# Designs tried in a protein design chat: miniprotein binders against q9k998. Part 27

Target 1, 230 residues: q9k998
Amino acid sequence: MAKEPLIRVLLIEDDPMVQEVNRMFVEKLSGFTIVGTTATGEEGMVKTRELQPDLILLDIFMPKQDGLSFIKQIREQYIDVDIIAVTAANDTKTIKTLLRYGVMDYLVKPFTFERLKAALTQYEEMFRKMQKEAELSQDSLDEMIKQKQAQANMDDLPKGLHAHTLQQVIERLEELDEPKSAEEIGRDVGLARVTVRRYLNYLESVGQVEMDLTYGSIGRPIQTYKLKQG
Below, E stands for the ipSAE of ESMFold2; O stands for the ipSAE of OpenDDE; V2 stands for 0.75 times the mean of E and O plus 0.25 times the DockQ between their complexes.

## First folded at step 13 (miniprotein)

Design h27
Fold by ESMFold2-Fast, scan of step 13:
Structure h27 (fold): chain B 230 residues (1-230), chain A 116 residues (1-116)
Amino acid sequence: as target 1 above (230 residues)
Amino acid sequence: TPELEDLIDRLEKMIDLLEEKLERAEKNPDDPEEVLRMLWVIYMLASLIMYLLEEAKSGDPEAVQRLKDLAERIRDLLKKIKELAKRGDPEAIRELQKIEKYLSEIQRELQKMEQS
């Protein structure tokens, strides 16, 4: 349903024909885009800093600087970029060295479109999972921030009212089985009638408490209070 | 689709480039590495053509015909490159044999597409 961001690829390959074929292969895949191409490791380093790609498709055999030196320099400079190595070598020592340098995969020339598709599809699956995990973590943090702000607003009391005393009055109201006057509630919680009435009036104003008038035999009404049923 | 048409156009341009490079290599055979790189590119392009043929076979006869024409051109390029490889480079000969096998597979798949 939602749009997915394209994986931004920098292509470093010294042979212009191989470079174009690799470009065609990558661009055939809907989840990827080529943001730059270079023919040397030196230019590739400049473009990596400038373009900040997600993934580098890197030819290991370049005339001026081999790809292993390029990878080492990227890691030493703490540049956070993923690399898939492209090599003409198929010996186990070279492959182990590439894996030790933390490349995501390696492709041996000549490779088929199906092989590149498999490598990039596996990379995309990993990339999308990492993105979703990061988004979930950020959503969790955002939700916590929203809850913190909502809690702060809910605890904002009028001048002269204290949270501890308010809680004390509420706890007493929760224990009542019938409505009681401010004097009775105040006596129960050890507070003067006028003080308790200020808290009861506040609770009534925010809809937590209802006030009723009760008539005695002398016809004079008495104000009584109880928690609203929720 | 516009995307498929763009890819086929780019394949045609790449094959044109290969034909130009092959003509230059035939006149000035001073870079045996160039022949090897051309063989790599032919193998890689053949694999993409096979993939696109599988995608197009269910509903795009014009694209299928264009891809078949490109496959034939690639096979012609391979035959010409074979003559340059006969200069006695054992590595180039081994790569040539691998590529010829893959092109034979393309021919087989094209025959399957003609069957109803």
Scores: ipSAE 0.740, ipTM 0.849, lowest interface PAE 0.6, mean pLDDT 78

Design h28 (at its last look DockQ between E and O 0.47; V2 from the best seeds 0.69)
Fold by OpenDDE base, look of step 14:
Structure h28 (fold): chain B 230 residues (1-230), chain A 116 residues (1-116)
Amino acid sequence: as target 1 above (230 residues)
Amino acid sequence: TPELEDLIDRLEKMIDLLEEKLERAEKNPDDPEEVKRMAWVIYMLASLIRYLAEEAKSGDPEAVQRLKDLLERIRDLLKKIKELAKRGDPEAIRELQKIEKYLSEIQRRLQKMEQS
């Protein structure tokens, strides 16, 4: 079997330590290779044209250039590159803007290796599918659109849900060996049970989490949550 | 595996750099953003350490031990960072406490791996 070509990744991150950690994370995944790194969006534009990466892992909060402006510039120039956005911002306005520019995923700093792995694995699945299929079936398109819609539904985070907190809940769920209660998850992420339950209910509603009822030895059934295995 | 060893060596180098950065920050405590960035790096490194330890569990006890040692180093760094942050923003302290809890959970997981 011909070794599938590695996905070519450009890292744009101003912090050299964070950049190295991101490199370590990406390089741990067998489907990816880092073809370049930059500390600025300006240099990032140069390297994007030069290297023609498949994917950019982009820090949006670089000091010299708004990552939103970078994405806008990429799209205005019709550069065929996918973008995963990394940011400290969790405001709905920024997220909505990112999604409108067609980012593939949105990671809140700090993020776990597992969260990046999930993003990149999902990206790779899409990428490989598009490479193998000259024509996508309607079902395949619907699946890809659902993945984008699951992301676009992060635009419609119900009032009072924050992307950063959602990310913390997801990261905790990714770490679970067994389904846990909203109370346990809340304890782990430092959130109230009621708060975590709102995020879990949201994740359930978008099909990312499954809820099971566990009957403890005493009394009321406990709702336990885990990520749906895709 | 050579790949795992290389990655552990890179983790160790990153921790060395964090230690050096922290020593500089202790001398010049006036950059709250640097403290935050260090804490973020620690969080990210801890996540990778956990993953690698879980992956190595059955096959490379020595690698798991090295990863445990690295986790302890970054936990100690985080304690020092927390001491620096006590002079600063309450929000930074809350974030550090979350990271500290995360590291403690990883440590607990890694300890359970030895008993199984």
Scores: ipSAE 0.779, ipTM 0.908, lowest interface PAE 0.5, mean pLDDT 84
Fold by ESMFold2-Fast, scan of step 13:
Structure h28 (fold): chain B 230 residues (1-230), chain A 116 residues (1-116)
Amino acid sequence: as target 1 above (230 residues)
Amino acid sequence: TPELEDLIDRLEKMIDLLEEKLERAEKNPDDPEEVKRMAWVIYMLASLIRYLAEEAKSGDPEAVQRLKDLLERIRDLLKKIKELAKRGDPEAIRELQKIEKYLSEIQRRLQKMEQS
């Protein structure tokens, strides 16, 4: 059904009825799933580590641990999670403080379903954009790695030898049923004797080709070449 | 849709819980914060009822009727909550009046949906 993964949400809210309303609101939206609910900041911290949610919907005014303290703890422990704050306070100072703590948005209780929908829709757009940018960055990194690998392979060949020409010589050698001279191989691949001999000498030096000495009709030894059997 | 029916069932269950909590609060009015939280829940539920009715008006008159019935129940609950809050905290009374006005506006909108 859904092509994109659901945004995983943890609810931290001390009031059971408000928690259930928040759950219904989030579950009404197709892009989101509730992975857990807790009534305290302490439980919320445990569940954040356990479930690794994408987003926490966090009540700021909880008994025992203030939501602001929870946010500070998340930040200090370098936990990678986004937070939308739920607060009873609508004063400018509290809102500015929440924004300074890097929350994605804030909701003032009591809020409407339409307000939550707006906040989560905006968050979803940002979340999807960040995912796309990360994928593009990975593709760019992959291309850079490929380019570096290609350059390193070129550096392996001695000066004056080219990979494409070396491959042509190897392909011809693979077709041979018997050892042949540099002159014969060069004629077959369209290279001068001196050029093909340079490639054959390289292949011999790296153990890929065997050189044999064969005596010609006039008593002069002729060098012939053949690929080594694997 | 099955999804809409499930949400309406969940709304009914929460309203049942609100009615139980309100009956307990009538016998022991020692927690004004609980009364305040009940009013908040009523406001939030009303907003969802409004949204669901808007979606349902195009093809599910039975769902619209169920949502209207639920809205009437929460309006009755809010009237009882207003009585429990008494006339001693003007700010609390003003907040409850704002919620009541919001619920009345939703009711008028739901009534018009059947006349479309």
Scores: ipSAE 0.803, ipTM 0.913, lowest interface PAE 0.5, mean pLDDT 80
Fold by ESMFold2, look of step 14:
Structure h28 (fold): chain B 230 residues (1-230), chain A 116 residues (1-116)
Amino acid sequence: as target 1 above (230 residues)
Amino acid sequence: TPELEDLIDRLEKMIDLLEEKLERAEKNPDDPEEVKRMAWVIYMLASLIRYLAEEAKSGDPEAVQRLKDLLERIRDLLKKIKELAKRGDPEAIRELQKIEKYLSEIQRRLQKMEQS
């Protein structure tokens, strides 16, 4: 089989011991690479722009840092990155806020290796599915038509989807004059293409969104999305 | 494997650091947040030790033995942390008790691997 590109991870954690443990946890998993580590959200913003990671593992309840402010800044600046939050608090208000800002998952410290492995494995599955779908849109229209009407038998579950993020995607779709790709939609709402595709797949499976192949002026067709009339 | 050996070496270095920090905390207990973070690190390291031991049990008994030795060291550290927190707030004591129970379970699992 062809080698898959590694998912590029930035760690944001102020405690050096916890940071090293997180690094060991992520390094144990195939499919991921650590491209940087930072101790503050401010340094994290700089490194996010510099390194353009696919995923940030963000500790939000650090003594001198406000990770919620970091997430807000990512959204406001339309930076295309997914976030898995690590928190010391499990209160409903904090979790609700994280979900409103569209994190992929959250982990309560202290957590086990098995818990992080589960979160990252689920993320990798979604990430690789999106890569395969992008490659297919570049290869052949007919193969996609055969699967387009099957609908929902693929066990595309709402688990791992968050209502606030779903609403952001829906609102962006409502604004469209023309269909746009998952990459374009993700750029507009501050989410990685992999993340946006998961929400679009769900919306298509429940009949609210239609996918089409759209040709550019030159080259390969791309998958584009718009709200379905039905 | 080289990757497993590297992780075990890094686990050992983290445990060395925890032992140093605990010695300082015993003589100069001025940061309860640092003590709490040490306990969190112990819990997280124990989970990785358990996972690596399960992977190694079928073919690398030397790695399993190293992991057992590391687990014993962090169990000893946790006992010392518990002693420091004897009069701590109830929340901290409950957290330490949960971690201690978890480490004991891992110890039992690793001891049973010797029969294999």
Scores: ipSAE 0.756, ipTM 0.886, lowest interface PAE 0.7, mean pLDDT 79
ESMFold2 (binder alone), look of step 14: mean pLDDT 79; pTM 0.773

Design h29
Fold by ESMFold2-Fast, scan of step 13:
Structure h29 (fold): chain B 230 residues (1-230), chain A 115 residues (1-115)
Amino acid sequence: as target 1 above (230 residues)
Amino acid sequence: TPELEDLIDRLEKMIDLLEEKLERAEKNPDDPEEVKRMLWVIYMLASLIRYLLEEAKSGDPEAVQRLKDLVERIRDLIKKIKELAKGDPEAIRELQKIEKLLSEIQRELQKMEQS
C-alpha cells in the first residue's frame, strides 16, 4: 500500500505579488497542493506545526524573521519537513549555509516557471523514493543488513563509481586552468552531466576537489569544480 | 498552429528583454527596489504564459482549457500589479505588452474551440 503522491506545500513569502505568482506556479503542477501561505517566518512556524506540510517554499530574506533563523529553528526542533529556499541573494556564503542546513534545493528570484517545475519535479522524485524506502519492514531491513555483511568488506571505491571513470575525471580536472561546471567536464570526457556530478561529489567529499558557486544569468547559480592545490 | 508559434516567439523575445532589464537594474544601485520587484513578477508571469502556450499548441483540449482558466486569473493579477506600479512607467509598459499578448492568446484559443 502507498500514500497518494500529492505533496502538501506551505508558502512562506512576504511579498504578496511574488506569493501569488508562486501559488500559480505550484498549482499548475498536478502532483502538488498548497495547504497554506504566510507572510512571516513566525506565522510559518505556527502553520508548519498545525498543517504538517511535506514541503515549504521559504523566502530567505523577510523583514521580520529571516529564513535562515526559521531553518535553524526547524532543524533544532527536529520538525519533519523539507525546505526549498527562495532567495534574492546571489552570494555564495548564504547558499552554502542553506545547503549545509539540508535544504532540498534553492531558487534565486526572479525564476522562471520552468526552473520551479524542474526543482519540484526533482523533489517529487526524491519524495517518491523516500516513500518507497519507508515501506520497508523490519524484516526487509534485516535482510539488507545481512546481505551487506555477506559482501566483501574491502571496498576501494563507493558503490556505483568505477576506478577507470574516476581517473578520467581526475585527469580532466588536472588539465583545467580555471573551475568548470559538471556539464562542461562531462562534455570533455564524454559522460553525462549527472554521471560526472557523482564523481565530483565523491572527490569533494574526500577533500580532493573544491566546489564554488558561480552566477551566470538570472536563476540558480552554477556549481564549478577544481582540484585542491597542494 | 502558426499563430500560436508567433505568439510564443514574441513572448520569448519579451522574456529576453526583461532579463536584460533586470540585469541592468541589479547593477544600478539607484533603481528602486519596488521597480525591480515589479519586473520580477512580470518576468515570472511571462515564463508561465510561455509554458502554457507551448503546451496548448499541441491542440490538447485539456491543455487549452487550462490555459483559458489561467489567462483570466493572470489578467486579474495584472490589474492589481498595474495599480501598484502606477509610479513606474517602464513596468506599466511591460504589463501592457503582456495584456495585449493575453488578449491575442484568448482570441486564438477561442478559434480552436470553434473548429
Scores: ipSAE 0.612, ipTM 0.802, lowest interface PAE 1.1, mean pLDDT 75

Design h3 (at its last look DockQ between E and O 0.54; V2 from the best seeds 0.71)
Fold by ESMFold2-Fast, scan of step 13:
Structure h3 (fold): chain B 230 residues (1-230), chain A 116 residues (1-116)
Amino acid sequence: as target 1 above (230 residues)
Amino acid sequence: TPELEDLIDRLEKMIDLLEEKLERAEKNPDDPEEVKRMLWVIYMLLSLIRYLLEEAKSGDPEAVQRLKDLAERIRDLAKKIKELAKRGDPEAIRELQKIEKLLSEIQRELQKMEQS
């Protein structure tokens, strides 16, 4: 995989010697690069946002904020990063908890270079497979859009609404933490307010989106939209 | 290779640091967590040395000799730590057993290289 981009790794480990050993281990592997190293979860959160790593090697037992708290914070902030946990504990309960938190793997200290290599090799295979599947999915979507244009027929959508634009609006709604106005959603997806409103009205009519009215102390109500929860 | 030489240099620096840490630990025997951490690092470094010996054996006798020398330094370091561990943590004795097993595996690999 010489032409494949390197998997970018952030290392979070409070012990300087263990940190250096982990760095040496990762740097020995040709498919990976260390983009940052930090001794605390707090710094790790800052570096995760700054560097946008693909993978974090995370020590679970750190001063102040433990690794479990770090993982919870990553999930709460919807940060798209994979984690391999490094732990001193090998009890079933801790391992199950880490797996339920969505970690890709776990390493129990002290581990061999061969064990780390096995974990990272398996992760690399999954990473590359996911990238290839995502590319195939995008190609399939692009082909579908081209076919719909060639057929000059839109079976399910009202005249003037386009499938690609509808999908952009839906994807933005899926990312929202709270209801937003048509103007706000339009700004986010690069569309005029009147255009986005047409798609939002359609989605509301088919029961996929919920519209709420927000009242100020003085003024007209503002319409806000969110995906409907079942 | 230059990459292998750089990695061996880094291994040497880590072992130097461990030797320094051991000297300090001998003067302060009331830190069992530091001893355990040194044993973890030793075990991990030995596993890398074993991996690198397998890589170097077919074409880099200088690297093989340097790695052999590092393994011997670690063996001596482990013997000294064993004396500290007898005074402290039963868990540290278990880690020392893993280190001794790995050192034996490295020694067998080195013997095979000499006979080939």
Scores: ipSAE 0.786, ipTM 0.901, lowest interface PAE 0.5, mean pLDDT 80
Fold by OpenDDE base, look of step 14:
Structure h3 (fold): chain B 230 residues (1-230), chain A 116 residues (1-116)
Amino acid sequence: as target 1 above (230 residues)
Amino acid sequence: TPELEDLIDRLEKMIDLLEEKLERAEKNPDDPEEVKRMLWVIYMLLSLIRYLLEEAKSGDPEAVQRLKDLAERIRDLAKKIKELAKRGDPEAIRELQKIEKLLSEIQRELQKMEQS
């Protein structure tokens, strides 16, 4: 089987140490390659045109340039590139602006490797689907639109929850034949147990997930989760 | 794997750089943003170490030991940063609490591996 082409990533981050950590995180994933790095949005625009990356991992709180202005400039120029935003802010106004500019996901600093892995894994799934299908089925389009609509409903998400990650958790729950623990679900979606638990608790609070207590032969009851059958 | 060894080597280099930065910050404590950035890096590195430990459970005792040693080095860094942050930056305190939580998760993971 021809080895699928690696997704070409541009990193835009002003802090060299944070940039290196982001590099380490991306390079740990087999589907991605970093084709360049920049410390400014201005240089980022140059490198985007030069390198034509598939994806930009963008710090939106870089000194000297508002990352929102960078995204706006990318979109105004009709540059065909996807953006995952990295932000120190989780204010609704910034998030709404990012969504309007069609970012694929947003990560709050500091983020875990698992959170980036989740974002990039779902991006890869979408990217590969679009590469393989010259024509998207209605079902495939509906899935992509649902992901975008889930992003539009972010206004109702508790602080520190991301619609994209929520969708990954839901999709994994939809595939479950039996209730699973937050640890098991976390392994399956590449998220830490504590992270998954926040999403599961949210989904429980909105009545989409049911939590059961499974008593093993020895030890603390394990919380298991499943979608509520409507 | 060579890829894991390379990644661990890069982690070691990052920790070395953090130690050097911390020594500079101890001499010039007036950059709260630098302290915050260091705490972010530490948190992110620990998250990767945790992930790598979870992957390594089944195979490489040497890699596990190296990752354990790195986690201990980061714990010592976090203690030193905590001493610097005693000046009352609420943001630094919050990040330290996240780091401490993550260190505790790594320690629990290591304990599970020792019992298996």
Scores: ipSAE 0.768, ipTM 0.902, lowest interface PAE 0.5, mean pLDDT 84
Fold by ESMFold2, look of step 14:
Structure h3 (fold): chain B 230 residues (1-230), chain A 116 residues (1-116)
Amino acid sequence: as target 1 above (230 residues)
Amino acid sequence: TPELEDLIDRLEKMIDLLEEKLERAEKNPDDPEEVKRMLWVIYMLLSLIRYLLEEAKSGDPEAVQRLKDLAERIRDLAKKIKELAKRGDPEAIRELQKIEKLLSEIQRELQKMEQS
């Protein structure tokens, strides 16, 4: 059976009620298994070495031991584990410190189940992608690169589309702060609406542009476009 | 499902513990950190209850009823803690506002289920 392996999680949390909530939250999600729980960073270091988890859900502000010192030790000892931090503080200094230590995400207590689910879902997506890439051969990578190039290759444009004009449309889309209609984009690049729509349809068909509906206070919904980029 | 029933059982045990903690907190009203921790747990448990209600609404009316009963117990807890939070801790007041918003959301979802 070729199902994907479970992501192994260690919980580090000193408050037994919060620990139980975190356990319930993680156990509700498929793809994850809890391999241990600890109440201190010192026990956490021991369990990390013993259990070799993929991911640690770590409470930063524990009375017995500062969770930041735990992260520092993990990084200084080059222990290969990912960390999602749980913190009581959401000030810029604390968040910046956590990011400098390379945590995958941070959650401010109290957090919802949906927030933890979002963090773990994003982590699982990255985890599975890295796993697949590690198993690809060089030839398989070359095939994937060829497919990606074919999606956005300007030399393979449909009949009636021109690379110079397509580049103008792409450059305008890159400048946008918000989605715009084909009419608006056309005015900016000097093209008729129907012409711009052909280029936008092509870009949508190869996965570079998103189309959505937006509502005006007075008008009907209109089709707007922006680049598919985080 | 067995997984859902296990989670509901564990939610119930956590609410039992919160009710016990509230009784002790009423005897020692000068511990605002304990009140804050209870409010954190309440908020997080409510968010899980909300999620489980969505899961159960189309196929498990017993689970929906159990989750409704648990949300009502938490509502009663929050009202009692609100009286303790009159001690002026701004953080506790903020947490109570989050809890009240979540309880209102749950109540609206339960009303939609009763009208279908």
Scores: ipSAE 0.762, ipTM 0.887, lowest interface PAE 0.7, mean pLDDT 80
ESMFold2 (binder alone), look of step 14: mean pLDDT 77; pTM 0.752

